# VH-VL binders against Laminin subunit gamma-3 (Lamc3): the designs that were tried, part 3

Target 1, 177 residues: Laminin subunit gamma-3 (Lamc3), of Mus musculus (Mouse) (q9r0b6r508to684)
Amino acid sequence: HIRSDFRHGAGGWQIRSMGVSKRPLQWSQSGLLLGLRGGEELSAPKKFLGDQRLSYGQPVILTLQVPPGGSPPPIQLRLEGAGLALSLRPSSLPSPQDTRQPRRVQLQFLLQETSEEAESPLPTFHFQRLLSNLTALSIWTSGQGPGHSGQVLLCEVQLTSAWPQRELAPPASWVET

## First folded at step 13 (VH-VL)

Design q5 (from n4 with light chain P96N E97V T98D Y99N T100A)
Fold by ESMFold2 at other seeds, look of step 13:
Structure q5 (fold): chain C 177 residues (1-177), chain A 119 residues (1-119), chain B 110 residues (1-110)
Amino acid sequence: as target 1 above (177 residues)
Amino acid sequence: EVQLVESGGGLVQPGGSLRLSCAASGFTVSRYYMNWVRQAPGKGLEWVSIISSGGSTYYASWAKGRFTISRDNSKNTLYLQMNSLRAEDTAVYYCAREGRSWYEAFDIWGQGTLVTVSS
Amino acid sequence: AYDMTQSPSTLSASVGDRVTITCQASQSIGSWLAWYQQKPGKAPKLLIHKASSLESGVPSRFKGSGSGTEFTLTISSLQPDDFATYYCQQYYSFENVDNAFGGGTKVEIK
C-alpha cells in the first residue's frame, strides 16, 4: 500500500491552482486542513504516481477528521495518466456516527469504471491505461465550503494495492546430525 | 429511455409492513447513488434514505430502525422495506437517482407510489 | 444538522413578473444546493444543481445563485408553464438527510 499519514509533515502534498499565486498547506500532526479555495486541488507526491496498475479494482481511502456538528464535504478524486483524465466520487460513505464529538471517517474511491463521474462508460481498458502511467492524483473539494469544512482535516491517504505475487521464502528445513 | 418505476404501494394497517420496489431501466443502479424521497398529501418533500454505489446507507432519523433501503443488482431494482408503519408515513414515495456528472443532484425521478397507513 | 428553510411559502405573480425564491441552510453547504420544480400530481423535476448550474433543457429564464447559507432561485420573466411549487435541497451531507428539502414555495397566478 502507498500511504501519507501527515504525522511528520505535509508528505509532499501541495496546493495546486490555475492562478498565479500559491498558498502553503496548513498542516498539523492531525492532518492537512481541507479548507480549499475555488480552483484549488491537493496534489499527491510522486510516490502515488507512475505505474499503479496493481491498484486497479482497489480503493483509494481518505481518512478525514470531522469536527463536532459537521459532515465530510463532497470530494472528488482526480486522476491523470497516459494522456487521459478521470474524476471519481466516493463509492462508499462513512457509517453513521455520533456527531457530537470529533470523529474520524473514511471515504473510499474504488479505482474502476463504476466510480467514474462520467455518465457514459469509458472505452474498454481506459482506466487501466490511465493507471499504467499515473501523472497526477488530486483531491478537490468545495473552495467556498462551510466553516466546518475549513476545520476538516485529511489525516491519511492510502492507495491500496492488490496482493503481491511473491511466495514467502520457506524456513530452512534441514538439520545436521 | 432512462426511467424509474415505483411499485408496491397501497393501503396498510398501522404497525404493518410494506416493501416498495423501484425498477430502473436505461442505466445500471449500482453505478449511482440511489434515494427514496416521500411527500405526504399536500405537504413538502422529505428525503428518506440513500444508498451509495458501494452499498453504504443513510436514513432520516425518523426512518432509522424502521425502514431499510437495499438493492438487487441482478434485477436492477431498488427497494424500501418499511416496518412498524404509522399514520405519519402516509405519502407518495419516489425513488430518485443522483446524477454522476459534477454531483448533479437528483436528476431522474420515478412517478411515485402511494402508501396509505390507516385503520 | 443541515436544515433548509425556504421562503416565501406562497407567492402570487403574473405572467412576465420577475420571481425570487430564497432558501437558507442552518450551516454552510457551499454550493451543494439543488432546485426542483413540481406540478400537481407529478414527480419533481430538477432545474438547477450546484446552486447555479442549469439542468439540460431548462429555460434560461431560471437562474440560481448564492453559496454558503443563502441561495436564491430567480425566474426572470414568469411564463404560464412556471406556475408550480419549487423546492430547494441540500446535497452537501448524505450523512444527515433530515430536513434536507426546503418547505416549498407555491407560485400561483395572481
Scores: ipSAE 0.550, ipTM 0.802, lowest interface PAE 2.3, mean pLDDT 83
Fold by ESMFold2 at other seeds, look of step 16:
Structure q5 (fold): chain C 177 residues (1-177), chain A 119 residues (1-119), chain B 110 residues (1-110)
Amino acid sequence: as target 1 above (177 residues)
Amino acid sequence: EVQLVESGGGLVQPGGSLRLSCAASGFTVSRYYMNWVRQAPGKGLEWVSIISSGGSTYYASWAKGRFTISRDNSKNTLYLQMNSLRAEDTAVYYCAREGRSWYEAFDIWGQGTLVTVSS
Amino acid sequence: AYDMTQSPSTLSASVGDRVTITCQASQSIGSWLAWYQQKPGKAPKLLIHKASSLESGVPSRFKGSGSGTEFTLTISSLQPDDFATYYCQQYYSFENVDNAFGGGTKVEIK
């Protein structure tokens, strides 16, 4: 798995906006503050990029800290690679839990076509091609957030991979197309 | 061409069960958050349940333990299993699709199916 | 809880009037508020999403505004087709759906 847990810094994450200078990211030992302004995104460092084909069909997992009485904000995951761009919506929602205390919740973004927001037809295997040379992984949240009370923190980002358990001969029915 | 069609409503006695179906056409159900919303006669809209694209489910507090949202991807159909029905469950039940963007609301609705719970 | 309160419950107006409907949330929902129109015997129809974004094909006389806890729907010049019931809905929280729709506002011919 590839992780950023933010206990000792911003982990190489940056605020990015089209056509404007990056501003400093607000960090604490509890996580990154998700108070993004309109048009801003949190961009991942290079360890999340490159050849990530082992993550196809696996989730990107965001761990958030949510204040009492609150809910996780709407979040979008954006991927760029191999000349393609995709946007994802959470595939799995957190289990219900006691909201009277600060709580840690996880959002999952399945790296598979079923999580895509776009309806545009795309080439066969486009998701796997994108993951073969991932050039950007970004988190978009509620743009400007007037009226958002309390702080929601990003505590961890994990890119899940399916490591081979052992080397097996392919089944005879397996065919490349 | 995008549409939702509910079925399975009818007259049922208190304590009975009923399964509602919502057949989708023009889009793939498993790629969207899908919802049930009800409206009692002469009353407002009430959000009943939601299922995410990954299969996570949430319910209104009054529906938990009695109602179950599910889907069958091979039939492109959403379901609401309703058990232990009460008179106050009498309503038109709509299925609704949330748009694929996380800022879209319920963009497609069915025409609803009437459930009447009475002796 | 993200409870929505809508007012007025009934509103009488004439063709050409400016009509304003108000919706309040019990906690901030940012801009994740929708407005629906419903005519008798019909399913609700989405008018506005994200507080102020008109759906395709919705006339420009409909305008949504607000953020946080207070939201309005304004019809700048009421037309005969606009006599209907209107509902607001929070869609910020999917884990808490109780009272997510406002109680509705019936706009009637004066």
Scores: ipSAE 0.490, ipTM 0.780, lowest interface PAE 2.7, mean pLDDT 83
Fold by ESMFold2, look of step 15:
Structure q5 (fold): chain C 177 residues (1-177), chain A 119 residues (1-119), chain B 110 residues (1-110)
Amino acid sequence: as target 1 above (177 residues)
Amino acid sequence: EVQLVESGGGLVQPGGSLRLSCAASGFTVSRYYMNWVRQAPGKGLEWVSIISSGGSTYYASWAKGRFTISRDNSKNTLYLQMNSLRAEDTAVYYCAREGRSWYEAFDIWGQGTLVTVSS
Amino acid sequence: AYDMTQSPSTLSASVGDRVTITCQASQSIGSWLAWYQQKPGKAPKLLIHKASSLESGVPSRFKGSGSGTEFTLTISSLQPDDFATYYCQQYYSFENVDNAFGGGTKVEIK
């Protein structure tokens, strides 16, 4: 798995915007502050990029800390690669919890066509092609400008990897039943 | 053409059960968050339940334990199973799609199906 | 809880009037607020999403504004087709929420 846990800083994550952004990330020992302004995205470091085909069909998992009385905001995961761009919405909602206490919740973004936000026509096998040369992975929310009540922290990002299926092929000496 | 069509409403006695269906066409139900919303005669809109693309569910507090949202992806259909019905459940029930872009709240609605709970 | 309240409940107006409807959220919902129009016997119709973004085909006389906890829908010059009931709705979260929709505002002819 490829992971950022933010215990010792922003982990190479940066704010990306349409213009040149000079705004520093806000972070704490518990995570990065998800207080993005309009047009801003939180962009992943290079370790999440490149050939990530082993993650096809697996989740990207965001672990958030939500303040008392709050819920995680709507979040979009954006992927760019091989000349394609995709947006993903979480496939699952967090289990209902007592919101009177601070809590950690996980959002899962399945890296598969069923998680794409748009139904727009795309080339066959486009998701796998995008993952063969991933050039950007970013987190986006909108409408969460300055002055939002309560603070949501990004505590961990995990890109899940599966073993290649070819390593499970039967040895040549085996007989199939 | 993107469309939602509810069915299964009707007259039912208190304590009874009813299963509403919402047939979708022009889009794949399992790729969207889907909702039920009701409206009692002469009253406002009241959110009932949501199911995520991955099958996670939330319910309004008054519906929890009595109502179950579900879907059948092979039929591209959303359901609301309603049990232990009461007179206050009398309403038009709408299904609604939450747009894939999170900019669009409930962008597509069905025409509604009337549920009447009375003796 | 991300519950909505809406005012006024009813509003009498004439063609050409400027109409303003307000909604308040019990805690910040950012810009995750929609406005719907509903006519008798019809399903609601989405007018505005993301607080201020007009849905395709909605006349420009409809404007949404606000963020955080306070939001407004303004009709700059009321037309005969605009006599209807209007609802706001938060779509920030449905976790532990009962009142995602405001109570509605019926705009009727004076």
Scores: ipSAE 0.611, ipTM 0.818, lowest interface PAE 1.6, mean pLDDT 84
Fold by ESMFold2, look of step 16:
Parts: structure tokens; sequence; C-alpha cells
Structure q5 (fold): chain C 177 residues (1-177), chain A 119 residues (1-119), chain B 110 residues (1-110)
């Protein structure tokens, strides 16, 4: 698995913008603040990039801290690679919870065609081609307002690999003492 | 063309059960967030339930425990199982597709199927 | 929760009038608000998504505006085809939500 947990800094994550102006990413030991302005994305460091074909069919998992009364905002996972670009919507949403308290929740983005936000005519095996040379992995959420993502923290990003998944998910078996 | 067609409505006794179907054509239902929305006679739209592409579900509080949203991917069909029906559940039930992008809202609706709960 | 309220419930107007319909969210939903038109016996029709973006084929006399908690739909010059019921709807989140749709506004001929 490839992971950023932000305990010791922003982990090489940066704000990516279409404009020339740059601004620093807001970080704390609890996570990255998701208060993005229009046109901004959180861009992943190089450890998430390159050949990630072992993650095909596996989730990218975002762990968020959500304030009382709130829910995770709309979030896209944006991928670029091999001359292609894709945007993904969460495949799995958190189970309903008591929202009167602050809480940590997970969003999962299955790295598979079923998670793509728009159907478009794309080459055969385009998702696997993209993952063979991933050049960008970005997180986008809308808005700059306090009610969107201004008080939501990104606590962890995990890119899941089939190698560990194959070893971690055995069928039920007889276990001897 | 993209289309949703509801079926399975009808007359049912209070306390009874009914399963609504929503057949999709022109798109793969499991790639979309899908919804049920109802409208009682002369009343407004009332959201009932959603199922995500990965199968996560949310329900309106009054439906939780009585209604179950599900889908059968091999038949490209969305379902609403309704149990313990009450007179207040009398409504036209629509299925609706949320667009693939979360920027889009409910872009495709079926024509609705009428459920009447009466003795 | 992200519940919607809508006003007025009924609006009486003449052809050519400017009409304005408002919706309020119980907490900020950013711009994730849609407007639908519904005529008797028909399914709702999406008019506007993302608070202000017109759907294809929707006349330019329809204008959506607002963000956060307060939103408006304006019809700049009411036409005979515009007498219908209008609903707003948030699609920010459905977790612990009952009233994703506003109560509706029936626009009637005066």
Amino acid sequence: as target 1 above (177 residues)
Amino acid sequence: EVQLVESGGGLVQPGGSLRLSCAASGFTVSRYYMNWVRQAPGKGLEWVSIISSGGSTYYASWAKGRFTISRDNSKNTLYLQMNSLRAEDTAVYYCAREGRSWYEAFDIWGQGTLVTVSS
Amino acid sequence: AYDMTQSPSTLSASVGDRVTITCQASQSIGSWLAWYQQKPGKAPKLLIHKASSLESGVPSRFKGSGSGTEFTLTISSLQPDDFATYYCQQYYSFENVDNAFGGGTKVEIK
C-alpha cells in the first residue's frame, strides 16, 4: 500500500492551480485542510505515481475528519497518465452515523471503469494504460465556502495494491490452535 | 436512447408489501447513483432512497427499516422493496438517475408507477 | 442535515411578468442545487444544475442564482408554457436527509 497520513508534514502534497499564483497548503498534525479555491486541486507526491497497475481494481481510500452536523463534501479523484485523463466519483460512501459529534469517515474510489464520472469513448483497456504510467493523482472538492470543505480535514490517503490485497483477504478457513 | 421504466405499482392493503422495479436502457445502472422519489396525490416531491455505484445506501428516516433499495446488475434493474405499507405511502413512485458527475443532478426520470394503499 | 425549504408555495402571475422563487438550505450546500419543472401528469424535468447552469434546450429566460444557503430561480418574462410547479433540490449529500426537495412552488395564471 502507498500512504500519506500527514503526521509529519504535508507529505509532498501540493496545491495545483491553473493560474500562475501559488499558495501554501494548509496543514496540521490532524490532516490537510480541504478549503480549496476554484480551480485548485491537491496533487499527490511522486510515490503515488508511475507504474501503478497493481492497484487496478483496488480502491484509493480517503480518510476524512468531518465536523459535527456535516457530511463528506463532493470529492473527485482525478488521474492522468499515458496521455489520458479520468475523473472518479466515490464508489462507496460511509454508513449513516450519528453526526452530532466529529467523526472520521472513509471514501473509496475503486480504480476501475465503474467509478468513472462520465462515460466517454475511450480506447480498449484505457484504465490499465493510464495506470501503467500515472503522471498525476489529484483530489478535488468544490468551493471555498465554510460549508463545503473548509472545516473538513484529509487525514489519510491510501493507494491499495493487489499484492497485499491477495494476502489480506483469504476465504474463511479452519484455524487450528 | 436513455430510458427508465417503472413497474410493479398497484393496490395493496395496509400492512402489505410491494416491490417496484425500474428497468434501465441505454446505460449501465451500476455505473450511476440511482434514486427513488415519490409524490403523493396533490403533494410535492419526496426523496426516498439512493444507492451508490458501489452499493452504499441511504434512506429517508420514515423509509428506514421498511423500504429497501437494491439492484440486479444482470437485469440492469433497480428495485424498491416496500414492507409494512401505510395509507401515507400512497404515491406515484419515480426512479431517477443521478448523472455520472456529481456536478449533475437527477437528469433522467421514469414516468412513475402508482402505489395505492387502501382497504 | 441538508434540508431544503422553498417559498412561496403558490405564485399568481401574468404572461410577461418576472417571477422569483427562493429556496433555503438548512446548512451550506455550496452550489449543489438543482431546479426542476413539473407539469400535471408528467415526471419532473431538470432545468438547472449546479445552481446556475442551464440544461440543454432550456430557454434563457430561466436563471438560477445563489450559493451556500440561499438560492433563487427567476423567470424573466413568463410564457404560457411556464405555468407549472417548480422544485429545488440539493444534491450535496443524502446522509441523514429527509427533505432533499423543497416543498414546491406552483406558478398559476392570474
Scores: ipSAE 0.608, ipTM 0.820, lowest interface PAE 1.8, mean pLDDT 84

## First folded at step 15 (VH-VL; from q1 with light chain P96N E97V T98D Y99N T100A)

Design r6
Fold by ESMFold2 at other seeds, look of step 16:
Structure r6 (fold): chain C 177 residues (1-177), chain A 119 residues (1-119), chain B 110 residues (1-110)
Amino acid sequence: as target 1 above (177 residues)
Amino acid sequence: EVQLVESGGGLVQPGGSLRLSCAASGFTVSRYYMNWVRQAPGKGLEWVSIISSGGSTYYASWAKGRFTISRDNSKNTLYLQMNSLRAEDTAVYYCAREGRSWYDAFDIWGQGTLVTVSS
Amino acid sequence: AYDMTQSPSTLSASVGDRVTITCQASQSIGSWLAWYQQKPGKAPKLLIHKASSLESGVPSRFKGSGSGTEFTLTISSLQPDDFATYYCQQYYSFENVDNAFGGGTKVEIK
C-alpha cells in the first residue's frame, strides 16, 4: 500500500491551482486542513503516481478527522493519466456514530468505473489506461469558507494495491518420499 | 429512457412483513446512491433509507432494525425489506435516485407503491 | 443532525400572487438544499438543486435562494399549474438524520 499520514510533515502534498491561487498548506500533526478555496486542489506527491494498474478495483482510502456535530463534506478524487481525466465520488460512507464527539472516519474511492461522477462515453478500458501512467491524483472538496462544513482534517491517504504482501525469498525446497 | 418502477406493495396485517422492489432501467443502479422515501396518506415526504454505490447504508432512526435496504446488481433492482410492520407504516413508498455527486439531489423518482398495514 | 423545518404548512393564494416558502436547517447545510413540487397522485418533481439552480424545463418564475440554515422558494407570479405541495430537502448528509425533508407547504387556491 502507498500511504501519507502527515505525522512528520505535509508528506509532499501541495496546493494545486489552475493559474491563480498561491498559499501554503495548513498542516498539523493531526493532519492537513481541508479548507480549500475555489480553483484549488490538494495534489499528491510522486509516490502515488506512475503505473498504478495493480490498484484497479481497489480503493483510495481517506481518513478524516471530523469535528463534533459535523459530517464529511462532499469530496472528489480527481485523476489524470494517459491523456485522460476522471473525477470520482466516494463509494462508501462511514458507519453512523455519535457525531457529538470528534471522530475519525474513512471514505473509500473505488478505482473503478462505478465510482465515476460523470456518465459520458469513454474508450474501452479507459480507467486501466489512465492508471498505467497516472500523472496526477488530487483531492477537491466543497469545504469552502467558515461555517459551511466545519473544520475537517485529512489525516491519512492510502492507495491500496492488489498485492499487499511482499514474498520473502524462500528456503531451498526439498522433497520427501 | 431512465426509469424506476416500484412493486410489492399491498395489504398486510400488523406484525407482518413485505419486500418492496424497485426495478431500474436506463442506468446502472450500482453507480448511484439510491433511496427510499415514504408518504403516509395526506402527509408529507419522509426519508427512509439510503444505500451508497459501494453498499454503505443509513436509516431513519424509526426504521433501524425493522427495515433493510439492499440491491441486486445482476437484476438492477433496489429492495426494501420491511418487518414488524405497524399501522403507522401505511404509506406510498417511493424509490429515488440521488445524482452522481453530492451536488445533485433526487433527480429520478418512481411512481410509488402503496403499503397498507391494517387488521 | 441536519433536520429541516418548513413554513408555512398551508398557503392560500390567487393566480398572479408572489408567494414565498421558507425552510430552516438545524445546522448549516451550505447550499445542499433541493426544492420539490408534488401534485396529488404523482411522484415529487425536482425543481431546484443546490439551493438556487433551476432544473431544466422548470419555469423561470421559480427562484430558490439562501444558504447555511435559511432558505426560500419564491414563485414570482403564481400560475394555475403551481397549485401543489412544495417540499425542501437537505442532501448534505443522511448520517443520523430523520427529517431530511421539510414538512411541506400546500399552496391552495384562495
Scores: ipSAE 0.543, ipTM 0.795, lowest interface PAE 2.1, mean pLDDT 83
Fold by ESMFold2, look of step 15:
Structure r6 (fold): chain C 177 residues (1-177), chain A 119 residues (1-119), chain B 110 residues (1-110)
Amino acid sequence: as target 1 above (177 residues)
Amino acid sequence: EVQLVESGGGLVQPGGSLRLSCAASGFTVSRYYMNWVRQAPGKGLEWVSIISSGGSTYYASWAKGRFTISRDNSKNTLYLQMNSLRAEDTAVYYCAREGRSWYDAFDIWGQGTLVTVSS
Amino acid sequence: AYDMTQSPSTLSASVGDRVTITCQASQSIGSWLAWYQQKPGKAPKLLIHKASSLESGVPSRFKGSGSGTEFTLTISSLQPDDFATYYCQQYYSFENVDNAFGGGTKVEIK
């Protein structure tokens, strides 16, 4: 599995924007603030990229902290690779929880054609081809708006990999610079 | 041609059970978020339940523990199992499709099936 | 948590009138609001999604506006076919939500 938790910094995540100005991520030890402006996305560091074919059919899992009275905002997972681009919506959502208390929730994005937002036909095995050379993984969200209570934080991102030999499965050991 | 057709409604006694079906044609049910919505005679629309493309479910508070949303992907059919029915559950029950984009709302509705709960 | 309220419950109007219906959300729902039209004995019909985007085949006299917590549906020149009941609906979240739909507005002929 490949993970970012944000206990010691923004983990190499950056805001990707169409504009000229670059603004810094709003980070705390509790996570990244999901207060994106229009045209902005949270872009994943290199450890999530490259050949990720073992993640086909597996989820990307976002762990969020949601304030009292709130819910997870709409979120898209956006992927680019091998000259292709895809947008995904969550395939699985958490069980209902007491929303009057602050809480941690997980959203799952299955890396499979059934999670795609596009209805148009794509080339056969396009998803697997995209994952053979993943060049971008990013998160878009509507964030907060007027009348919302509190802020939603991104606490963890996990890219799940399939390992058929659990007892001898090697740890994910992607080298960072 | 995209279509939803509900069935399984009818007259049932209080405390009884009923299973509603929603047959989909022209699209694959498991690719979409699917919903049940009900409408009591002369009253407004009331959301009942949702199932995500990955099978996660949510319910209105009054339905939780009594109603179960499910689907059979091999039959391309959505279900609502209703248990411990009460007179207040008398309504037309609609199934509705949420579009694949987060922005699409409930774009396809069935014609509805009437459930009457009375002695 | 994300409950809708709708006003008025009933509205009397004549053909040609400008009609405005209002919905309020208990918390911000951004632009994730839809409007539906329903005629007696029929299933609801989607008119507007994303607060202001007109569904295909819906007459241009229908206009949605608003964001956050307050939304309006306006019919610029009421036609005979428009006498119906209208519902707003939030689709921001279904987590612990009982009143995803507004209570409805019946538009009646004066």
Scores: ipSAE 0.572, ipTM 0.808, lowest interface PAE 2.2, mean pLDDT 83

